# Ledger of designs, part 5: VH-VL binders against Large ribosomal subunit protein uL10m (mRpL10)

Target 1, 224 residues: Large ribosomal subunit protein uL10m (mRpL10), of Drosophila melanogaster (Fruit fly) (q9vpl3)
Amino acid sequence: RGKINIQRPKAPHYERARVVAVTQPKYPELPKAKSCFKTRAERTQQQQENPYNEIIAREVRNWLDHSRLVAFFHLSSITADDIFRVRVQLHKQNLHLKSYGSKIIEQAVKNTRYEAIVPLFHSNHCIVFSPDPEKTAALLRIVRRVPQMVLLGGIVEETMLSRNQLVAYAQMPGLHAVQAQLVQTLSQAPGHLIQQLQAHQNSFVQVLDVHAKNQMNEETPKST
Key: E = the ipSAE of ESMFold2; O = the ipSAE of OpenDDE; V2 = 0.75 times the mean of E and O plus 0.25 times the DockQ between their complexes.

## First folded at step 12 (VH-VL)

Design i8 (from i7 with light chain K55E I56V; framework fv_imvotamab_arm2; at its last look DockQ between E and O 0.48; V2 from the best seeds 0.00; counts 0 for: pae E 6.4 > 2)
Fold by ESMFold2, look of step 18:
Order: sequence, then structure tokens, then C-alpha cells
Structure i8 (fold): chain C 224 residues (1-224), chain A 120 residues (1-120), chain B 112 residues (1-112)
Amino acid sequence: as target 1 above (224 residues)
Amino acid sequence: EVQLVQSGAEVKKPGESLKISCKGSGYDFTSYWIGWVRQMPGKGLEWMGIIYPGDSDTRYSPSFQGQVTISADKSITTAYLQWSSLKASDTAMYYCARRDWEYGSSFDYWGQGTLVTVSS
Amino acid sequence: DIVMTQTPLSSPVTLGQPASISCRSSQSLVHSDGNTYLSWLQQRPGQPPRLLIYEVSNRFSGVPDRFSGSGAGTDFTLKISRVEAEDVGVYYCMQGTHWPLTFGGGTKVEIK
């Protein structure tokens, strides 16, 4: 018979400490674990307060107008060292990794055929630009090893492509403008659209809306 | 090759007007911001303002707001810097420079400069 | 306005020896988009400025690899690993993160 559970006289103190720890989760962020890219709210606030953002918006528009390959990604938390390494790998392939807030993107695409891409930028994101659409396969190979970058879709030779369309395009070497238009046409089957909507609800719908508007603009000559 | 060619040196008196030019060639003039930079004698560089020739969107440094007018004529690929009434303190070398969007956000090509001398 | 302070004001150097130029900003140059818009310009005597380094450490096209840039936040450095006669001139840092764009006061590199 002896002394049992000596720890119970301390239990109210330890139980208090345990209950407090469980009821108030601590989520400290390590300095090196910080994302290189700001949260959505922080980007929006800072953009509204810096007039320089309007100059950058013009440069984003120029990137969009002069790049034959543009790829959009959702970006999860990633260290500065890791994103820098990815940027260097991409740069070796003439692939340019950039990030912008939604207001900058909205301003950049205003009055262009790309206005529907704005909702893609309400969450943490990045964009890859390149003058060389043949680098699409290299891009996808590099980002396969970067799970923090989730492909949302892209633009090839001024043709808007969904994620699946861009992956299909990367497997078809040759005349890139013709290939992009073919992939776009084949992927308009109702079954593929429904499955893509289920998998990429908001971004897919917005990409398809831009695609439909771009096709109408391409088929309609300017009368004025 | 990208070139920015500026108009020649000017000697003026205080109170006179002046318009100097910067002609761009070898690239799509309408797709790049063109900035103006002042360098007073023996001094460093000062950014004055910038224009997007595609639609004439113009932004001025607060120090130069209302002091100069920046404009562009995209049909002849030329940007302009203009004073309505020069002061002796406007004596300086003036450079135009193209803002690069392809590989960085900096001024990659510069004009040869236009020396403006204002003295009474 | 963001003040860009360069040191030294003058850097006399023996041919073939290194030179180091410091630039400090009054505020962090990390933009809200995550980029740091710090550039280095070279102005040879009697010539316009030319771009050497953009976004802290990237050499512009045609710039020799003896030029390198480094730094973060508010402190930046331009290094010339082996100074050559053609490197004589004034070097400026420039920030494009905050409105308005501002330049450092310049560092004169001379052969001694």
C-alpha cells in the first residue's frame, strides 16, 4: 500500500498548464519559415499606399503582352532560400518567376483580353513568364519538385489554357500556335469542362470565361 | 540596337521656355516607360519623372511636380521635357532613360544627355 | 523620400585590386511584391550612366563578371573583383521600391 500518484497534488497546476496549452494553440512562425510572398490582406493594403505600384502594373501588362508563355501558380508557404533556388533554376531556362498583388494584376489587365485572370490572384500566387513557349515542358519538370507551386493554368501564344490544356500542350512539340489552338478546341468537350470545374472551381471558370471572350475577339474583326 | 538620342545643348536666359527631346529607336517605343533624370554640375543624379508613351500616362517626382512638363509623341517615337520659365538653378545635364520590363525594373538604356545652361 | 547613403565618397584603387562600394537606405528596400529594387549604375567621365546590376545581384547584359552585387534590406554592396582602367568613374546606387525613385550620392573610383 504506499504512496501512489504523488503527481496528483501537482495535477491542478499541470492540468491548468495542459488545458491552457490545448485551448490556446501556439503557432509561432520561424523567421526563415516566413513566406517570401505577403498574405492577401497585406498585399492589398501595401499596394493602395504605394503609387509605384501603378508603374509596376504597366510592366506586368508588358510581360503579359510580350511573353509567349505565361503560367499561373498558387504558392504555398515557402522559405526565401527555397524560392530563390527555384527562381535560379527557372532563370537558367529563360523562365522568369514573379509575384504581384491582385490590385496590380487588375490594373495591369484592365481593358485587355486577360481581365478574367484577376480572381486567380486573390490567394498567394506566383507567375512565370517566358518568351519561349517550348520551355513549357522544362517549366513543368522543374515545378514537379516544388509542391508549394500548384499550376492553375497559363497562356501560350496568346491563347488561354487551363491546367490540363497546358500539360497537354507541353507534350506536343512543333508549331506552338497551332498546337495551342488545337488543345483549346479539343478541351471544350462538355465532359472535360464539368470535371475541370469540379477540380478547379473558381480559377477554371475564370480561365474559361477569358478563353471564350478571346475566341470571340479573334473571330470578330474590328469594325471601328 | 536600342538607342535614345537626345537634342543638342541649349544656352538660355532665365524666364525663357525650352523643350528638349529624346528619340527612341530599335525597340517598341510605346511599351516602355521613359524617365528623365537631372544631374546638376558636380552633383549626383535626380529622378524627375516618367512617361508611358503608349497612352501618355505621366508621373512626376514630388520635387519636380509643376516645375516641368513631360510628354511624348509616339508617332515619331520621341519623348520631351519642357520648361515654361527656366531658372538659373535649371542649369544641368538632363538624361532620358528607358525603364526595362524584360529582365529587371531599372533604367537599362540612357540617352547621351542634353546640357542646359541658364544664365543671365 | 528614401535617402541612399554611399560610402566611401572616393575609392582610389590600384589596377588589378578589388574595390568595394557600400550603399545604405533609410528604409528597407523590400517591396510589397517580395522583390528588392536596388540597382547599381556606372558613369564614366563625360558619359551617361549605364546599368551594371539590377535587383541587388543580377548583372545586366554585357556587364563583366568582375562586377557583383550583394546585400539585403537596407545594406548593399557593389564589388569589383579586379579593377581595370575602364572602371574609372562614379558609381551610383538607385532604389526603385519607394516613391519617388532616389539615387545615392555617388562613389568615385579612381586609379592610384
Scores: ipSAE 0.117, ipTM 0.573, lowest interface PAE 6.4, mean pLDDT 77
Fold by OpenDDE, look of step 12:
Structure i8 (fold): chain C 224 residues (1-224), chain A 120 residues (1-120), chain B 112 residues (1-112)
Amino acid sequence: as target 1 above (224 residues)
Amino acid sequence: EVQLVQSGAEVKKPGESLKISCKGSGYDFTSYWIGWVRQMPGKGLEWMGIIYPGDSDTRYSPSFQGQVTISADKSITTAYLQWSSLKASDTAMYYCARRDWEYGSSFDYWGQGTLVTVSS
Amino acid sequence: DIVMTQTPLSSPVTLGQPASISCRSSQSLVHSDGNTYLSWLQQRPGQPPRLLIYEVSNRFSGVPDRFSGSGAGTDFTLKISRVEAEDVGVYYCMQGTHWPLTFGGGTKVEIK
């Protein structure tokens, strides 16, 4: 049983975190005893006022704007070493693993088309960015080996996808393959039509020939 | 290829104004922070400030606040560092550098540096 | 401001031998987002600084594998497994966790 670090409790599983967040009783703000220790809120506020947070938030926005593939993961009890290993593997595929604080994400996506992703960042999370949406399959392959990384969803070609949709997307043939298939299908359509038209014509001609033969046989007088 | 090209060396007298430039090329200039770093002769690196050319958001190190002005012209993909009144103590090498959001928000590309000499 | 203390100030090294540079910060460099924004820069004589390592241990593109970064919190180390002639220069640690950004004083690596 891993020693429960009471000083740094492991973030709960994403689903649990959601439930907890929704079920957490809104305790009345205890009167802020002027304790010499800046309240978590003050620390949070100070953190919000950190110029670096704004700088980083803008950078996060740049990631989002320049990525054609974005995948969101929950991290469950993953070590720094494990993250590093995964990062290296992902990097080889031009996949960029990043982690940001929820506040930074909120700031980054505020009043943007990405605002809908904020609810995904309730626990320990990481984001994988890629300029290539075709790397989705590679991403999923790598992450499958990392049970601590749970796929939550993603953005592909500016479209928000659920976990299942992202998995389905990864199974689809590449855009070029789909395009090629489409072109093949379209190119076959006229051929099929021509074949069908010719088949009908041929059948008609056959019927006419049979009719003509029958008429000729009827016109042959039985020479008694 | 990403490049930052800085203006040439400057020799000035105390009290004179100066504006040096850093031209970015090979990337989207508006999507990356540009920082300025001072290096006095034989000394270490000192961070001066940073600007986002996309909207000209500028942040200064407290030590350099009010001492210099950082600006950018995105139309010509150029960042600037300027002094209204130079001091002898401003003699240094000045570097511009791109802050890369891809690589740990570090400075990945650097200009060649601009040597500023302020002497009476 | 965060004070970054590098040791040693000078590191004379024999070619092919390892080198180690330490960087200590006055405060933890773990950002609220969980990242540690510590970088290592190399400045060769007469050249601008070059990024070597970002986020403590990640090698930047084109950086040889003989360079490695490690550390956590306030203590960080840059190691060169086998020093080459081209490695001569001044190395700086840089923190980007706390405003303003600060550099270490530099460590000069020289060949004996």
Scores: ipSAE 0.768, ipTM 0.897, lowest interface PAE 0.7, mean pLDDT 87
ESMFold2, look of step 12: ipSAE 0.015; ipTM 0.540
ESMFold2 (binder alone), look of step 12: mean pLDDT 93; pTM 0.947
ESMFold2 (binder alone), look of step 18: mean pLDDT 92; pTM 0.943
OpenDDE, look of step 18: ipSAE 0.537; ipTM 0.797

## First folded at step 13 (VH-VL; framework fv_imvotamab_arm2)

Design i10 (from i8 with light chain S39N L101Y; at its last look DockQ between E and O 0.02; V2 from the best seeds 0.00; counts 0 for: pae E 10.2 > 2, placed apart)
Fold by ESMFold2, look of step 13:
Structure i10 (fold): chain C 224 residues (1-224), chain A 120 residues (1-120), chain B 112 residues (1-112)
Amino acid sequence: as target 1 above (224 residues)
Amino acid sequence: EVQLVQSGAEVKKPGESLKISCKGSGYDFTSYWIGWVRQMPGKGLEWMGIIYPGDSDTRYSPSFQGQVTISADKSITTAYLQWSSLKASDTAMYYCARRDWEYGSSFDYWGQGTLVTVSS
Amino acid sequence: DIVMTQTPLSSPVTLGQPASISCRSSQSLVHSDGNTYLNWLQQRPGQPPRLLIYEVSNRFSGVPDRFSGSGAGTDFTLKISRVEAEDVGVYYCMQGTHWPYTFGGGTKVEIK
């Protein structure tokens, strides 16, 4: 429905993108050196983190293996107090809010069917795990009050679901036979397409997030 | 219920070998890290190392690297702490503990302890 | 290794009165995942340690509500609102953020 901020015309995105680029210059990187070889600093950092990463990576694997519900979120800037309040609310519903580094996620899903989820973790993120797939509706109700957490999709009963499929799943009754048939039906024919949809959804979320930031910057106090 | 039951107290002489055990029950033993903690008489707690029984991946605190061996036998759900040559300074209480992945990656269940006494 | 410093080393307390234990780490315990893996353990006389508090402020199952944890970054506190006779023992903070994991030196809570 139109009429939202009709009085404030949209700024030319091209010109604002150029202004942002000028204020935050980047040096071009040497792609061949970076693509094939690690620097000494990168190797040193990797070596210092390897023993600890494996400890956490196995625990992430266990979360994935023992959770019938896994939900992935993009996480915008949020205060420590706000994220703590969300975590407490989720915990009351047997929903476990976690965040892990992308390296840890990569190690956790290595050589598993879940390797396709790794691109979701290139930006700020969080994950909600639960053994209770019936808690999907409760999860979505709690998170709808938290605009900093943007649902990307999830895994229910070992089946990957897009954002829209997960929302649809949350509206179904908790009977396991019904849930299993619904999840299988939603993902069965378009398994490859589901991966493509989630990749495009991540791209759209990134574009929308940049656009929302640009829109919020344009809405910053222009009026007195 | 989740339980960790350790082997009984040991009295040994310097230079002898020793292997103490920690048997886990009431949970999937292969999916949780098990750690070993030393408490010298009248002193605090020290981490020695941890093992993942599912694949025997073992990590040692630098202070204990090369001084003990941590192992597990998943067929009998048991973790082990082993010395090849005991010293009098190894006299201490030894605890095993399970690292959970559900509650803050914390050590939620502890064994009852095994007192090791090393004296001539 | 991360050094964990507890104060006081000994806390004699009258029954029913509060006790407060501080734990300070040599560097931040905030993990890159945003979590703070600071735990509190209780060791009663002649018993193994038991988990009281995980992730700074969460009570473990079966822990009475008179125990509470707080803090951030490098400074953490365990409080017992009303000390009971069964609370006698040594309390340890433990960090699980940085390998190797380390304990504080302990704080002995005694009835006076």
Scores: ipSAE 0.150, ipTM 0.601, lowest interface PAE 6.4, mean pLDDT 78
Fold by OpenDDE, look of step 13:
Structure i10 (fold): chain C 224 residues (1-224), chain A 120 residues (1-120), chain B 112 residues (1-112)
Amino acid sequence: as target 1 above (224 residues)
Amino acid sequence: EVQLVQSGAEVKKPGESLKISCKGSGYDFTSYWIGWVRQMPGKGLEWMGIIYPGDSDTRYSPSFQGQVTISADKSITTAYLQWSSLKASDTAMYYCARRDWEYGSSFDYWGQGTLVTVSS
Amino acid sequence: DIVMTQTPLSSPVTLGQPASISCRSSQSLVHSDGNTYLNWLQQRPGQPPRLLIYEVSNRFSGVPDRFSGSGAGTDFTLKISRVEAEDVGVYYCMQGTHWPYTFGGGTKVEIK
C-alpha cells in the first residue's frame, strides 16, 4: 500500500504532464487593464502631438481662476474603475475631478500666480476643483476612502495650503461660525475685564477696611 | 442670463464677401470659446471652427480651413464668421455656440442662427 | 476625423412611449483627462440646437428627467422614457474629445 507522499507528489508521467500542460486553459492574460491613465510616457507623447493642448491649457486656467477650492492629489496605481467611482462621488458634491498632463499644466500656469504648483505635477496626478470652499470637508471624506489618492496640498480662497493645512481648514468651523465666535469672544472680553478690575478694587477696599478696623482697635486705650 | 445673438439673414450673390456676427452677453466673453456650426438645408450639423476671444486663438475644421475666417472683437463681445468669396454651396444656416469649460466642455448656449442664401 | 454614426435615422414614436437613439464613434471618446466628451443635442423644428446631455449622462440645466444618456468608449445611447409632443425634432450626438469636433448624422423623432 504505497504511502501517497502528500508533500512531494511524484511528477506525473511525461505523457500526463504533456496533456496537462496542453489542456491548461491558457487564460489569455487579461489585457493588463490599460490604466485609463496612460503611462507618463504615453501622456507625454500624446501631449507633444496634440494641437488641442492649448485649448485644454485655457480650460485649466479657467478652472483655477474660478475655483475657490483646488486640491492636488498624487495617484498611486489607481484603476480606471476606481477613478470613475470617485469621480461620481465627487460630482454629487459639485466637486470636479480632472487630470492633466504636466506640460498642459505648465502651459496653463505659465506667467500666472499659479506657477508654484508646477512641481506637484511631476507624477501621476489629479486635481479636484470646487467653487465652494465649504466642500473641503466633503472632499476629504470621500478621498479618505480612496487610498490611491494622496493629498498633496491645495488652494483655498487664493491661498496655497499644505496637506496639513488643508486638513486643518476642513476641520474649522465655517467662516461665519468663526466670525461669530470671534464676536462673542470680543464681546465677552470687556465684561471680563470689568469684572477683574472690580474684583481687584473690592479686594483692595476690603483690605483697607480691615486695616482701618485694626488701627481703631489699637487706639482704644485699655481703660485700666 | 447668457445669450448669443446673431446678425440677421443675408442674401448674397456668388463672389460677394460676407461677414456675420455673434454677440455674447451675460458672461465673461474672453474666457469661453465660441464655435461656428454650419447646417445646410435639410442636412446635419457641421463644426466649422472655434475661437478663444481672450487671445483670438482660432481652430478650424480641416474642411473649412482656408474657406472662412473666424475672428472676434472682445471689446464688443462679438465673434465673426467671414467669407471672402461666397459660393452657392455656402447657402446654409450658421450657428454660433459657446463652449462651456465647466460643464464637460459642452456647447451649452447657442445663437438663434443666421441664414445665408447665396443665389445667382 | 471621428465618424459618429447614429441609429436609427428616423424614430416614429407613439406619445407616451419610450424612444432610444444609438450613437457609435469610430474611435474611443475617452479623453486623456479621463472624461468622455459626448454630448446630445436636440433641435426642434425651426430652432437652434439645444444641449440635452453632456459627458455621456449628465443632464443640462432645464432638461426634463425623461431624458437620459448612457454608454462608454464608443457606444452611447440617448433614451426618452416617455415621449412628449415637444420632443419632436432631430437629435444629434456630438463628440468633443477629438479635434475636429464632429456630429452624428442625426435622428429624427416623430410622433406617429
Scores: ipSAE 0.573, ipTM 0.798, lowest interface PAE 1.1, mean pLDDT 86
ESMFold2 (binder alone), look of step 13: mean pLDDT 93; pTM 0.945
ESMFold2, look of step 18: ipSAE 0.006; ipTM 0.508
ESMFold2 (binder alone), look of step 18: mean pLDDT 93; pTM 0.945
OpenDDE, look of step 18: ipSAE 0.010; ipTM 0.486

Design i9 (from i8 with light chain N35Y; at its last look DockQ between E and O 0.26; V2 from the best seeds 0.00; counts 0 for: pae E 10.9 > 2)
Fold by ESMFold2, look of step 13:
Structure i9 (fold): chain C 224 residues (1-224), chain A 120 residues (1-120), chain B 112 residues (1-112)
Amino acid sequence: as target 1 above (224 residues)
Amino acid sequence: EVQLVQSGAEVKKPGESLKISCKGSGYDFTSYWIGWVRQMPGKGLEWMGIIYPGDSDTRYSPSFQGQVTISADKSITTAYLQWSSLKASDTAMYYCARRDWEYGSSFDYWGQGTLVTVSS
Amino acid sequence: DIVMTQTPLSSPVTLGQPASISCRSSQSLVHSDGYTYLSWLQQRPGQPPRLLIYEVSNRFSGVPDRFSGSGAGTDFTLKISRVEAEDVGVYYCMQGTHWPLTFGGGTKVEIK
């Protein structure tokens, strides 16, 4: 089974909805005044009872601060031997496979634009970190043979990319920061900016066409 | 290469103060927790506490709370373990160790150890 | 505090034969993030400890293939498939899931 199932176009929404349904049951509402006082006591107690969570949250911040490539995956059931093999293969490429709880991620991304990633961690998941964004292609080649890891998206050079954007980024080696900005611009920017980028690409294609035509002229047979 | 170099062996009397050091090099010192571990003669390992040198956030094992002070000076990439009044029971080998956030949340690099002997 | 109990206390083995070390925790080491922060350290005679295995089964950089870790929940095992002379020393398990961090009592591996 070498095929990753890409026929689930609603998988990110479905996976997000499944996580929300499992992790957010209906609760009785608390009065606002009582909730505020109780929340202060609960926060203090949580800090006193398990301060290790802040240590781990700093670890996550360190990974985010020192990684130019971050990729998010849904993780299906996988044997310990298989995940070990995958981790070893990733490590050889300076790619680091990790997982963290949603509360720890919330602490780590507080006051950042990355708060949108928190719901991804409510269900079974894994993250790959790397300081080298050029390893995106290597990452995708390794996980292509691991159907239990389903790519959801990532962060490249501090720019959030969807699954399709990350795959497109991996296919354009050699211009990492520019490639990430180009992909995001084509997906999110106004039509005028997209037209400007397409014009630059068309100019590049014209240069290639002239080169190809020059090669055809070189192959002209000799006359008698 | 990552190195943790500790200060040399110490011979002290009960009641004296002592400060031992652990100098980190070859990595971003401010981005890793540094922990201190005690090994009493012929015994196992005991975790004492941990410091984040980036902001000096310090956490102690309940067994060592109030008995030692952990500090760091990030300008010289050095962590410290300090006693205000040594006891004979403080005779042990003391290790500093870097907490791994790259390879799985454990102590990945260790100092060579500092032998502290407290005797009359 | 989480108590980490190691067995055996001493493991004399014949050179080239396997060794197996057990570690049992007083509570589950499964963290709320779904991972188990159980590590194995090696302390050779006269040397500081060094990391062998992290997250139950992952070998640290430079650790030979003959070392493997396994287990779940409260029961964990370190195996050395073919003991070499350089493997002599004391092995410790350590848990990083619960506060405070705690170590097992150690297992001495010795060549017969």
Scores: ipSAE 0.006, ipTM 0.495, lowest interface PAE 10.9, mean pLDDT 76
Fold by OpenDDE, look of step 13:
Structure i9 (fold): chain C 224 residues (1-224), chain A 120 residues (1-120), chain B 112 residues (1-112)
Amino acid sequence: as target 1 above (224 residues)
Amino acid sequence: EVQLVQSGAEVKKPGESLKISCKGSGYDFTSYWIGWVRQMPGKGLEWMGIIYPGDSDTRYSPSFQGQVTISADKSITTAYLQWSSLKASDTAMYYCARRDWEYGSSFDYWGQGTLVTVSS
Amino acid sequence: DIVMTQTPLSSPVTLGQPASISCRSSQSLVHSDGYTYLSWLQQRPGQPPRLLIYEVSNRFSGVPDRFSGSGAGTDFTLKISRVEAEDVGVYYCMQGTHWPLTFGGGTKVEIK
């Protein structure tokens, strides 16, 4: 009774192998889920042919020019539903989430002060616009709950900020608070200066008094 | 409040020229496209073209290319639709509308319409 | 040009009952940017069109919640959950994905 070597089953007879090969259900290659995301090439081609590109590009530029807060995000495997949810949340805060093709962005910012943002748009991205820079903190709070949205940077009051700078900005007390602090600091500065000047004067007077006392002691002739 | 106010109804004869207007208010007129839409009596809506008042970039529907002229005067926040020679077939209601990218590049605000009647 | 086909042409509805309007496009309305630029407009008798829905399912400001839009690709639907008297008018779908902009033929909603 030949020990069936379970570890190295003998290759089936050629005929059996042929039958097994032919009877193996050719599972239709699951249609490669045409990634609902048109390949970059397909997107680019479609963008080239779309007469709206110039119109949209102008609108993008308009958003950039009229927004005091602009934030750029990378989108990582986010669903349409998730985007919709985030959009609703942002909208409640007067934050406007938009997504554009890279070509549209390039056209929009060409020969403008915004050209530096082009490299940020090589992948799936979205932009959040706001007329209110004070909404930066609210924006960050909302997007923190959305791991698929990765902050890349932004523009606040016409200044381009890195991710870290934008986060820092959001943590800063409002402009008024900063101004108030500045005023307070400036108002305290003269007091400190006066104190320092007085301290130096007092120190100087003390040194002079000590010198004067020493001189008086040296002038007392030892009456032998 | 955003408003588009159009000029009044026009009665013209074939062959006459006509220029109707759409005045925008309550927003930055130079930053939004203005579109024109035709509605013939008892019929649907037809897109004619759009203009960007900021630089007067104008785009026409192929069906209306060469048939009408769209223009704008940003100084008075007014867009225009013009015919050099009217036809009886131009009898329709004409609407201007603001195109807003925020709302899916749709027309969010509309004028009240201008009725143009061309009859012999 | 993209052909937008609306059905039905006329929709007589009883007050308080739901209404549904279909819009089909001859081509996909998914733009390269991933958005679908389909809008629904309402035109009441003697009035200009009014924006109801943009980007398939987003209600415009001031639009009642009884209006809802759905769909994808080439098939879109506007639903009115409970028709009110003020809802009488003609409804149009509009596509903004392809040049030129095109409208559906309209659907007339009437009260029975």
Scores: ipSAE 0.619, ipTM 0.835, lowest interface PAE 1.0, mean pLDDT 87
ESMFold2 (binder alone), look of step 13: mean pLDDT 93; pTM 0.949

